# Ledger of designs, part 5: VH-VL binders against Non-structural maintenance of chromosomes element 1 (nse1)

Target 1, 232 residues: Non-structural maintenance of chromosomes element 1 (nse1), of Schizosaccharomyces pombe (q53ek2)
Amino acid sequence: MEKERQDGLSDKHKFILQYIMCRTAGVDNEQVRELVQEQYGETATVEDVINELNNSLHNFDFKIKRVQDQLDGRLTLHFQNLSGDPVSQMATPYPPVQIELMRKIIEWIMKCDDYQYSLTTLQIQKLSRKEMGLAPSVIESHLHTFERDGWLRQREGIWTFTNHALAELDAYLHNEYESNLYECNACREIVIAGYVCDCGYCLHVYCCKHLAHVNCINCNTPWANATVIGRW

## First folded at step 5 (VH-VL; from r25 with heavy chain G109F)

Design s02
Fold by OpenDDE, look of step 13:
Structure s02 (fold): chain C 232 residues (1-232), chain A 126 residues (1-126), chain B 110 residues (1-110)
Amino acid sequence: as target 1 above (232 residues)
Amino acid sequence: QVQLQQSGPRLVRPSQTLSLTCAISGDSVSDDSVAWSWIRQSPSRGLEWLGRTYYRSKWYDDYAVSVKSRITVNPDTSRNQFTLQLNSVTPEDTALYYCARDQGIAAAFLYYFDYWGQGTLVTVSS
Amino acid sequence: QSALTQPASVSGSPGQSITISCTGTSSDVGGYNFVSWYQQHPDKAPKVLLYEVSNRPSGVSSRFSGSKSGNTASLTISGLQAEDQADYHCSSYTTSSTYVFGGGTKLTVL
């Protein structure tokens, strides 16, 4: 209890922080809002609390990051460790082979053809067999682990990054795959679900929808003619 | 609560560099949900946005076309502040300068200025 | 970019409703719904009244409302009060990832 006072955070802030930290796959912004209001009243904002937390966390190489869903715009909060190799740190609970597999999957997703930023189970199995000699059943097990732990999501056998993964891997992806990623012109975040115009203007699905543009604001080409990024 | 405190010289000679600092409290200059802007106000030109700096896995800068060739907005993470440098000033650059927090990029598309510094009147005169 | 166009001045009596217009182009007001309005009293920094055309931040009176049609945004102040006497500024985010402000409007409460 005394150690908790040393960081300058109130007990309520610490409680909120703990709440966020305990939800490793991220927490809905609305849930945090409710918690903040419960603790501090209706005038308190999530933004203010998070900012104060981050001011304290910065000294310890931690951060709470807000992530907006690229499809529906839902906001989630994620506790991040900023120290060291993000992939290695995030994969600390995993055996080396799983860490390596995750690295490979990241690579395969990022270098995927036709801006898909996704892989089928079969593709992952084939690539993993070829490059790592892993059996399909083993791959399936690891994929389930990654899904469970909030790194990958699967829809109809198609795998891609979760919002949590994007939050955690943001720096890593910029550093390792700069030439393979798109950024949203509106919010500057990585795009794995969105549109890219022939002129190069790029928006998330949600950003495009939210801006309510029929045409590209850069060149006036209809978004309907834009290249789709990702499978969604 | 977020507070912005401005500092810098109030008198600059023509052709010199205008330099201002905005110290941030209650937030981080590296906050990836906001941006940090400079805005000036004069009777002749009203409010004029000059530029901003913000962090999104890397640092970004956006500048107004009118001052793009002369302006630099720099973050200082060590001091949790950001600065304005405007080169080759003329009397036309005489204005009340504000720093402000921009609730825009990655902030649910709000795109407005929610916190302002106290303002610094900068006079360009020989 | 050229400033957004606002009337230089408007006036109204207590209790009345007044509207201030802000006209831009398809690259700013007409391009996005990212219009904001600010109130500025003498010797004070601007204070945000509205963002995204019509949203009020916490603490802003419901007497302030906003709308947009085409390239023109509007601020409406209902139930005009003496304290509303101030300068009002519109702003818009642009397609060039910049901001543009209006020329400002002086509101006098008679």
Scores: ipSAE 0.361, ipTM 0.774, lowest interface PAE 2.0, mean pLDDT 90
Fold by OpenDDE, look of step 8:
Structure s02 (fold): chain C 232 residues (1-232), chain A 126 residues (1-126), chain B 110 residues (1-110)
Amino acid sequence: as target 1 above (232 residues)
Amino acid sequence: QVQLQQSGPRLVRPSQTLSLTCAISGDSVSDDSVAWSWIRQSPSRGLEWLGRTYYRSKWYDDYAVSVKSRITVNPDTSRNQFTLQLNSVTPEDTALYYCARDQGIAAAFLYYFDYWGQGTLVTVSS
Amino acid sequence: QSALTQPASVSGSPGQSITISCTGTSSDVGGYNFVSWYQQHPDKAPKVLLYEVSNRPSGVSSRFSGSKSGNTASLTISGLQAEDQADYHCSSYTTSSTYVFGGGTKLTVL
């Protein structure tokens, strides 16, 4: 590795950091791996580089967080500002009405019935009209913005949090919606795609597949009998 | 680089409480990508994991069954350290104690110890 | 909860290949692929060699490899060198969200 500068980071590390920072919705771990290997050779690992970066970033209330997809386990890296409320931080790029809408959408997702943790476009439009007086076309525009910026994703008109949103909103969700969320017993992250056994044991889809794909570890009930969390 | 510096008494009397501190540099005790563990080593029992503390939007603790009733692992965010308390010690608790970082980047399933303290020999004797 | 089973000692000559076994139960080694191996020299803290059965951290020689079958994990050291003389420990994450270690193996390079 290159000689570290006075700030403790080499030019190559700074380059990698910049690469991650420029991708606000997160970057695929494999892309970063390729970059690391290009910079440092085949013996270098993403984990080592990220650890070294974080060792420096923590002094400035920043960090790079690795997030695992709840369905397929895909890893992405996210640059995070640890200072302040992530929702409040949205005030920088978004008008107040969009911030308010985002807060409402978060609430609606978290309080959604039947463990769905998702909303249809129509539901969002209805709720937004009712509570904020927003026109459907305006809502669609804002949803597009949120999707573009990596906060929400939609599949066939069903909206939920991205991995980036979950990473950024983690503390916020715990603080505001503790009674409305499930945590994975394996990795302790919020579950919006997974299973909850009647005994209360909860796993992400991916965690279930890899750790206990047949029966609940807690009560030995088949996962086939468990309640599904999310629409996926 | 991450560094763990241990401190605490090396001699504890039977029935008293063993207390050790692990100071963290280069990382945060509240890092939500790792956990902070205590491990001890003795000739008779080898390496033995005792417990860990970690932050995932709230604090969690996991303890080994063998010491669960007597152990407390506490974080100290103000000093960026974490501590071990083991109550009602006996000579069987005599060991070399290590603090270590449990590597688990976010939800990734790595589950190994990548950084270790220097170790503290604690002797339980009257 | 109980320690994983390792041979107390193994030996080999320089250039040889040796294998250290680590046997557990379906609640640890057999339950997950979260087996790690550590090398420990005298008066030093353990150093990780492998994680998740066979993955090497940066800086670890390719001479170290790992595998698992059933409830038994194995560490193989190829091209044995004098510097490999040390204690080796296996560890496994458990279904109870705890760690368990093996009894340790002393490797002597003849």
Scores: ipSAE 0.433, ipTM 0.808, lowest interface PAE 1.9, mean pLDDT 90
Fold by ESMFold2, look of step 5:
Structure s02 (fold): chain C 232 residues (1-232), chain A 126 residues (1-126), chain B 110 residues (1-110)
Amino acid sequence: as target 1 above (232 residues)
Amino acid sequence: QVQLQQSGPRLVRPSQTLSLTCAISGDSVSDDSVAWSWIRQSPSRGLEWLGRTYYRSKWYDDYAVSVKSRITVNPDTSRNQFTLQLNSVTPEDTALYYCARDQGIAAAFLYYFDYWGQGTLVTVSS
Amino acid sequence: QSALTQPASVSGSPGQSITISCTGTSSDVGGYNFVSWYQQHPDKAPKVLLYEVSNRPSGVSSRFSGSKSGNTASLTISGLQAEDQADYHCSSYTTSSTYVFGGGTKLTVL
């Protein structure tokens, strides 16, 4: 590994990179760990391989990002294109109306009331009719496509971002919606499932559980009194 | 492997600004899984964490209360380095200064320093 | 006047086990599992031995182990070797988003 120049990635590095790139919705960190150990030996770490890949990828405006699930803490690896407009890139094969709808859904999620960071199917239908003139049947088709392609997920008709979408949209959300977003004080990642205290201290569900505090460490207010972010 | 190489002055007069640089190889200062810290060591205080800078979609910093009014830690992405600036130094700031990488995986639950610079002994005297 | 309290020195003979304590408060050692230990040889930078109380980074000997009870963390070195003669520092992340260190322990191998 120390012999390969940045421009001359080994065949093993390229294999790991291709494995991650082909799983557009993200790949479980443990699956990659097993592959790394098979390719490089028992003492090799995912962290070192990813660092080496990222050193090479940085010059091409790509990176591999490790994402922690906000509820259960599961780690996944996501290949990202850092150049251009993430929404346009994610939606390149879609018809123009569907690209516009995705931009609107992002806006509606980020600006939704009551810290929900999620929308019901009915809310999406009503907003899309009001702001875009789209019929409910058109919306149902487009939402299916977004779910299939790993941009949105839903439970009981409540739609929000996937971990993949959060990773890809990270810079876009910070640039366009900074006043509407919350960041976890433990890990600094965007929060769509967590808690925010009146003092502004904010944690993911998983981060709050792992820290095992009854009260907010910044202002000592019980977490039971904190505002819940997201629907989970 | 990651290597941290320090540079900067060894003698600073009281009331001046202490400036140190830490050059990074084998990683990026904008690596969003880690943070970049300055730590000093003196006979009277032992090891003392001073502050850090890190990138998580934007740049953040955290500083120790004891130096918060005088310290700045700045990243330099074009040179792949980060710097310490400590204003208005006194003889109590005489110490061996280290830069270090904080190994943070998402959610920041590791909280340890895995790579350290070689150290720069800075004396504050007239 | 270090934030975490360690004994100033400890000694042991080759082959023995020794334990170094690190005592803090409920806002650091007692409240979290974010304790780490560092070995520092003369004129060298510290090197991490343990993190998260008891986890060993790749390449650290299994002779180094850690534990915590209440506000006190412990580093145990088994099978003491001459090369273990060094200073040992504990640290913890705090509820104020800072790090604190112990004053250090000088280990002498007799």
Scores: ipSAE 0.286, ipTM 0.702, lowest interface PAE 4.4, mean pLDDT 86
Fold by ESMFold2, look of step 13:
Formats: C-alpha cells, structure tokens, sequence
Structure s02 (fold): chain C 232 residues (1-232), chain A 126 residues (1-126), chain B 110 residues (1-110)
C-alpha cells in the first residue's frame, strides 16, 4: 500500500485496541498481557503497548484506563471517551428520553441515603413514574438495555454502576456530585463498595483487605466499626 | 520508552527558591495511571522522597512532612514537564535531586519508581 | 519514623550469597507488602531491582530475590559478581501515603 505506514506496529496496535473496544464491560489486564506477548514477543509489556496506544488516542480524546474492582481487586482495561458530556457520550445510541432516564438514575444512586449507592428495581420504577411519568414496563426494558450495554449491573434486583460506568462517569461524578462522593484514601478512586471511618478516612473493600489494616490509620478506630459503603 | 530529562541551576543561595524541571518523553504528565515524584539524595539522609503530583480527574499533590511547608510540584501539560520548587532553602537542602515516575497511585498498588532522571546536584551556599 | 534501617556496608566474595536487611515499623515494612529495592552504581541513578517485596521487573537477574518477615525485609544476591558492587536502597510505602527509604548499604565485592 502506497500511503500505508510500513511499520507493523500500527496493525498490531489496531488489533489490541479493537480487542479492548469490543469488550464494553472491560477486559482482564492479564489476558491483554498475554495477547501483547503473543503479538510482540515474550519480553513485551502491556504497559508499553497501552502507553503507545494512549499517546495516539489522547489526540482524539480517548484513552484506555486500568480499573481495579472495588471488591476483589481484579484489574481490567476499559476504552474511555474523554470528550464532552460523559452521560451523553456513553448513551449516544439511545433516544433522548433514555439518556434523561440515565441522568436521573445517576442522580438517584448518588443521592441515596444510608451510603447505599444502589437502588432496587421498585425504587427506580417509583421514582421514574413520579419524576418522569414512565410506566414500570418501560423502565424494566430500559434497565435491561443499560445492563446489556454494560452501564448498570444488578444482583437480586439491586442496581448500581459497573466498573466501566464508574470509569466513564469519573469526571462527571466529581463535578456534579462532589458532596455525595467518597474517595479511597489509598487509590483516590470513587468508592461505592467500601468503608468510611468516623474520621472521614475511606477505603475500598479490596484496598482495606489488601492493606491488611485492622484499625484506621488516622484515628485508630477498628474497621469493623466503620460505616459500610454500598451493598455488596 | 519513557525518559526523564532534568534541567535547572546547580547553585542556589540560602533563603532563595530551588527550581528544577523534569521533561518527559514516552509518556504524558497527565497519564492517570502514574504519578511524578521528586527524590533527593545526600550523605547525611540518603534517599529522601519529597513529593509528587498526579492527575486523577483533577490534580493531586502529596508532600513529605519534612518539606510540606516549602515544596510545590507543578505539572506543565503544554510542555509535558513537571517542576520542583523548594522555597527558603538552607545548606541542609544541598543534595542530588532526581525526578522519577511513580508507579501507580490507582489500580495497581505498585509503589516503586521505574524511571529516573539523570540527577542534578544542587549546592546551597552563600 | 520516616527512615528505614539498613546496614551501612556488607561484603562478600564472588560466587557467595549475601543478604541486606531493611528494618522498618508496622507503619511501613510491617504494615504493607510495598517494599522495593534499588541498585545504584557510582554516578548513576538508582535502578529498581524488586518491588512488592519479591517481584522482579523484566530484565532483572533471577540472582536477586526478596523476602519479608515482620518489620524486616531482605534482599538476597546469589552468585555474587563483580558488577554487583554498588549501593543498595530499600524503600516502602507508608500508612501515611508517603514513601520512606533506608539509609543505603554499600556492597563491596572482594
């Protein structure tokens, strides 16, 4: 090809990028490491390949972000859009009413009392009827679309954000809901599954376990007595 | 391949501000998977971490208690650099200063420095 | 406490194994597994040998190994070689979200 760049890295980079982009719920970091080693040799690092991809992607307001699961610490890679309104960007294929429902669900999750950062299907249905006039069957359809597309997850009818949604919404949540946020003191990421001490020191479930602390380092209160964040 | 290139003056008078620059190649100062640190080395104290700056939806800074009142670490995204400013220096601030990439505040718990600058020996004397 | 305790010097003959200790507190070495080790040759920047107590980055010889017990971490160099003559530094992340370093150990290969 006359206009084609002659280094093979662009084709291998494109393959790695497409592998990550096709997996909206995120892809395991170790699976990508194995793939990188297969494509570039056993001494190649995922960090170098992701850095090279991100240098190119950043010019177009995209990046690949590593995300640590708040419960088990598993690292996943997520394709992220940095531009504009995150809610509009993550919901671009949806009609306007579904985008507005997503904005409302974000608000309702973030403003939950009792540190729950989650809502039941019934709570969403009742709030949607009251604030948007939407029928319960319409809500069930929209919720399952959000689940299918990797924005929300549920367990026994309790809905919250996926790791992908947290990565995409990070700036939005900090900007719009700063007074409702908890941030992990170990890793600086938003907490929807973790602990907060009375003194305000906060850790993800995994960060607390991984750091092996029995007591809060700031006030020496046992973590067993801390307020639980999230339903997990 | 990440490379860190330091620049700045090597002689500073007491009470002045020490200023050093670290230019980054092969990564971005706004890379939200790493942090950017300054570390110094002297015969009396060995290696001493001074502070860092990093981006996680906003800019954060962490500073060592020993210098917290005098230190500023600033990113410069337009030139892909970060700087150290240490105010009100004394002869005890004479040291070999390094910039380094700090592996991951978030997502990895890999608390080590994988790339270092070449070092700048700064002497504080009148 | 912001400093870790290392021996000032250690020596060994080629082919021997040597161990360098790094003693901290429950707020750093004892409280976490975030101990790293650096090799520094004269007039050179430090180079990471180990992180997370015992993990070797790509390109580091398997002759370097690490361990931890209580508040003390250890770096072991097996099959000592002349080029191992250097300064060795330990560091740890702390429960106050800072880093601390040891005072350094000068290794002399006899």
Amino acid sequence: as target 1 above (232 residues)
Amino acid sequence: QVQLQQSGPRLVRPSQTLSLTCAISGDSVSDDSVAWSWIRQSPSRGLEWLGRTYYRSKWYDDYAVSVKSRITVNPDTSRNQFTLQLNSVTPEDTALYYCARDQGIAAAFLYYFDYWGQGTLVTVSS
Amino acid sequence: QSALTQPASVSGSPGQSITISCTGTSSDVGGYNFVSWYQQHPDKAPKVLLYEVSNRPSGVSSRFSGSKSGNTASLTISGLQAEDQADYHCSSYTTSSTYVFGGGTKLTVL
Scores: ipSAE 0.295, ipTM 0.698, lowest interface PAE 4.7, mean pLDDT 86

Design s02
Fold by ESMFold2, look of step 14:
Structure s02 (fold): chain C 232 residues (1-232), chain A 126 residues (1-126), chain B 110 residues (1-110)
Amino acid sequence: as target 1 above (232 residues)
Amino acid sequence: QVQLQQSGPRLVRPSQTLSLTCAISGDSVSDDSVAWSWIRQSPSRGLEWLGRTYYRSKWYDDYAVSVKSRITVNPDTSRNQFTLQLNSVTPEDTALYYCARDQGIAAAFLYYFDYWGQGTLVTVSS
Amino acid sequence: QSALTQPASVSGSPGQSITISCTGTSSDVGGYNFVSWYQQHPDKAPKVLLYEVSNRPSGVSSRFSGSKSGNTASLTISGLQAEDQADYHCSSYTTSSTYVFGGGTKLTVL
């Protein structure tokens, strides 16, 4: 029987890595689970394969991050480059005006009023005209590009970060917008869809539902009375 | 494959600080999908979770109420290890100490310990 | 002292099924589905058998199953084998973001 080579990553590990890397905006954890089981057998776990990949990737300043959707808890896998400026890396294929617009949209989302962490198309158009002199048709083109490339998502004209963008921007948002951030007390990830109690305890929508808390564990106030974060 | 290798003194005097080290191979102490815990075992108390450290854009720790005033769990990214310090020990702190990888903060909310160190029996005696 | 209650010992004959209980409160076993079970042979570190009440990690036999009702979780071992003789520990995540363990159960295979 032929001995499998282990000097570096096996061919099966490299296949899984390439699959994830080729899906820039992230890939469904269950889809990767099916691939892992097809390559390694029904008892193989995504967790073990990803851990082994990350041990090899560590030396190159890369990692694969599992991200939980803040609303429904669906897991996706994202290939990250940990070196350099996250915003410039997000926007590397874009001309300078689009990079500047990306930085402004990040600022506008993080500093928006009333815990919304999202902007309407009209809000983006008005702010872009006021602060950058851009026409509405130019903004619509740029937003389409950001949506296509997996940086922003919209629902009925309301724009916010994708899970991919949150993963890539994590350090940047913590460094530049610390006073505007909410973090989930359950999983310690940034909250743009969730609840914050008057006492400051904060949970994602999914974390609140999944933990089955009726009341805040810090102050016993019902979550039904908490301030809603995000528009969902 | 993840392996946890413990080291540290096996005899500590009362009122001193117990210090143990857990070296990690096959994973990083800054892996933001897991946490790193210390657990001890004694005949009188069985298994007892003591505390953990983990990285999520910054370092966090959580400690058991019973030891919260005396415990510190510290990461060391340059050596890929984490340490337990337990201050002001008494003979009641005599136990078999384990380090473990903790899935408690990871995505998917798994909340279990999948890899354990070999254990270090620490005796607190004058 | 342990926060979760387990029987001190259980015994069974090869081929039988046995069940080990783990009783907590609404702040741990009853409040969440984050119960895990560990097998520990003499002079060995614990090994996880189940997490999230009933899920088996890779490499754990399907003879091990779990369930929960109210504040009580249960580990069932079917088709008991001599190598199942060990200590069994339950654990739960708590509403205060900590972990608690049961006192442990010694399983003797007759």
Scores: ipSAE 0.349, ipTM 0.724, lowest interface PAE 4.1, mean pLDDT 86
Fold by ESMFold2, look of step 8:
Structure s02 (fold): chain C 232 residues (1-232), chain A 126 residues (1-126), chain B 110 residues (1-110)
Amino acid sequence: as target 1 above (232 residues)
Amino acid sequence: QVQLQQSGPRLVRPSQTLSLTCAISGDSVSDDSVAWSWIRQSPSRGLEWLGRTYYRSKWYDDYAVSVKSRITVNPDTSRNQFTLQLNSVTPEDTALYYCARDQGIAAAFLYYFDYWGQGTLVTVSS
Amino acid sequence: QSALTQPASVSGSPGQSITISCTGTSSDVGGYNFVSWYQQHPDKAPKVLLYEVSNRPSGVSSRFSGSKSGNTASLTISGLQAEDQADYHCSSYTTSSTYVFGGGTKLTVL
């Protein structure tokens, strides 16, 4: 016998919520789908359960966000706190200098030239010395910490946001960097790996592949000729 | 479970505005994984998608070209509902109107309507 | 005129298989795999049978299957039952970010 809902949530809904909350770096959507089907039967959907959770959670400034990887399309679920300063909350275990460095790295990524939405280790070292007076060896230590904790990722010394960071910073980036921000026309999420046509139509790498558009729907320019966003 | 309950007048005079409401239970109109559509059905045209509204960090809408100049779909978060307004109606707008939950903006690219309202037959006549 | 073309009616006897076609263009059925099918009983709202051409939601009988070739999608109902007597509608997403529907097919089970 399932208990009646309290404050709009059943015990099964609370179990799903706890499962997601305990996995702060995000949890695979397929794993949550399997859990939902085990708890509610094969006709139950993750989408319905998450929607019901979010209806209750939003009243307390929390939500569960679905994040699609911009390259391979893998879906993850992330529990978010919508209140306060997300950078300070994201970096709560860090000393003040690391919090300020994180704010600067966010700014530098969002305002970088040539649509790169990424920075080399050398660029970060030069900018942090100029704007914060930090030595290069200190920067390498801090970047290692940000990578270990899942806030930044790198490939051959080229640094950008993880999917976890994008989920946590979503409202902050929209509020503080709207003029520097590209959104995917297919899914309306922030683009740091994708394409933008001269006409402004923009797609993630995965969304472009999945929609199978050879040309931009607005101007018929081939996607092969579009400006690349990000380094991937 | 998700349920959509429609309300609104069943008779509208030509040149006036048709206004229908769809109340949502078991989901939120601000659910950022779905969209909320209006679809109508007539004997001469079958099913016809009219438009949708949805929330992704801000509100968006999309409208069918055939009605774009006359249609508005509005969310109401405080009442957990969404409305259809169709201006300057003619007898050709006589139809059975449905609201539906639209999966067309989910990150998994699921373009179908999984929950439908009960339908409201609207007659446009003197 | 409906944007997608379906036969107006189809009939079959219990136990038979039938196929309903849905023909569009390269801007909808041919350009995407976002075809869905709906069953509608008299005086009832449509109910989704298939999405993404051939995917069946939980609770829909495995007797319903779908396929696509070029600009034409097909719904196949095997092992016809009396309860299958209904109208069937196809739908597709379009390259202009809209939806289009077929004119509907009335299935009669003899």
Scores: ipSAE 0.289, ipTM 0.688, lowest interface PAE 4.6, mean pLDDT 86

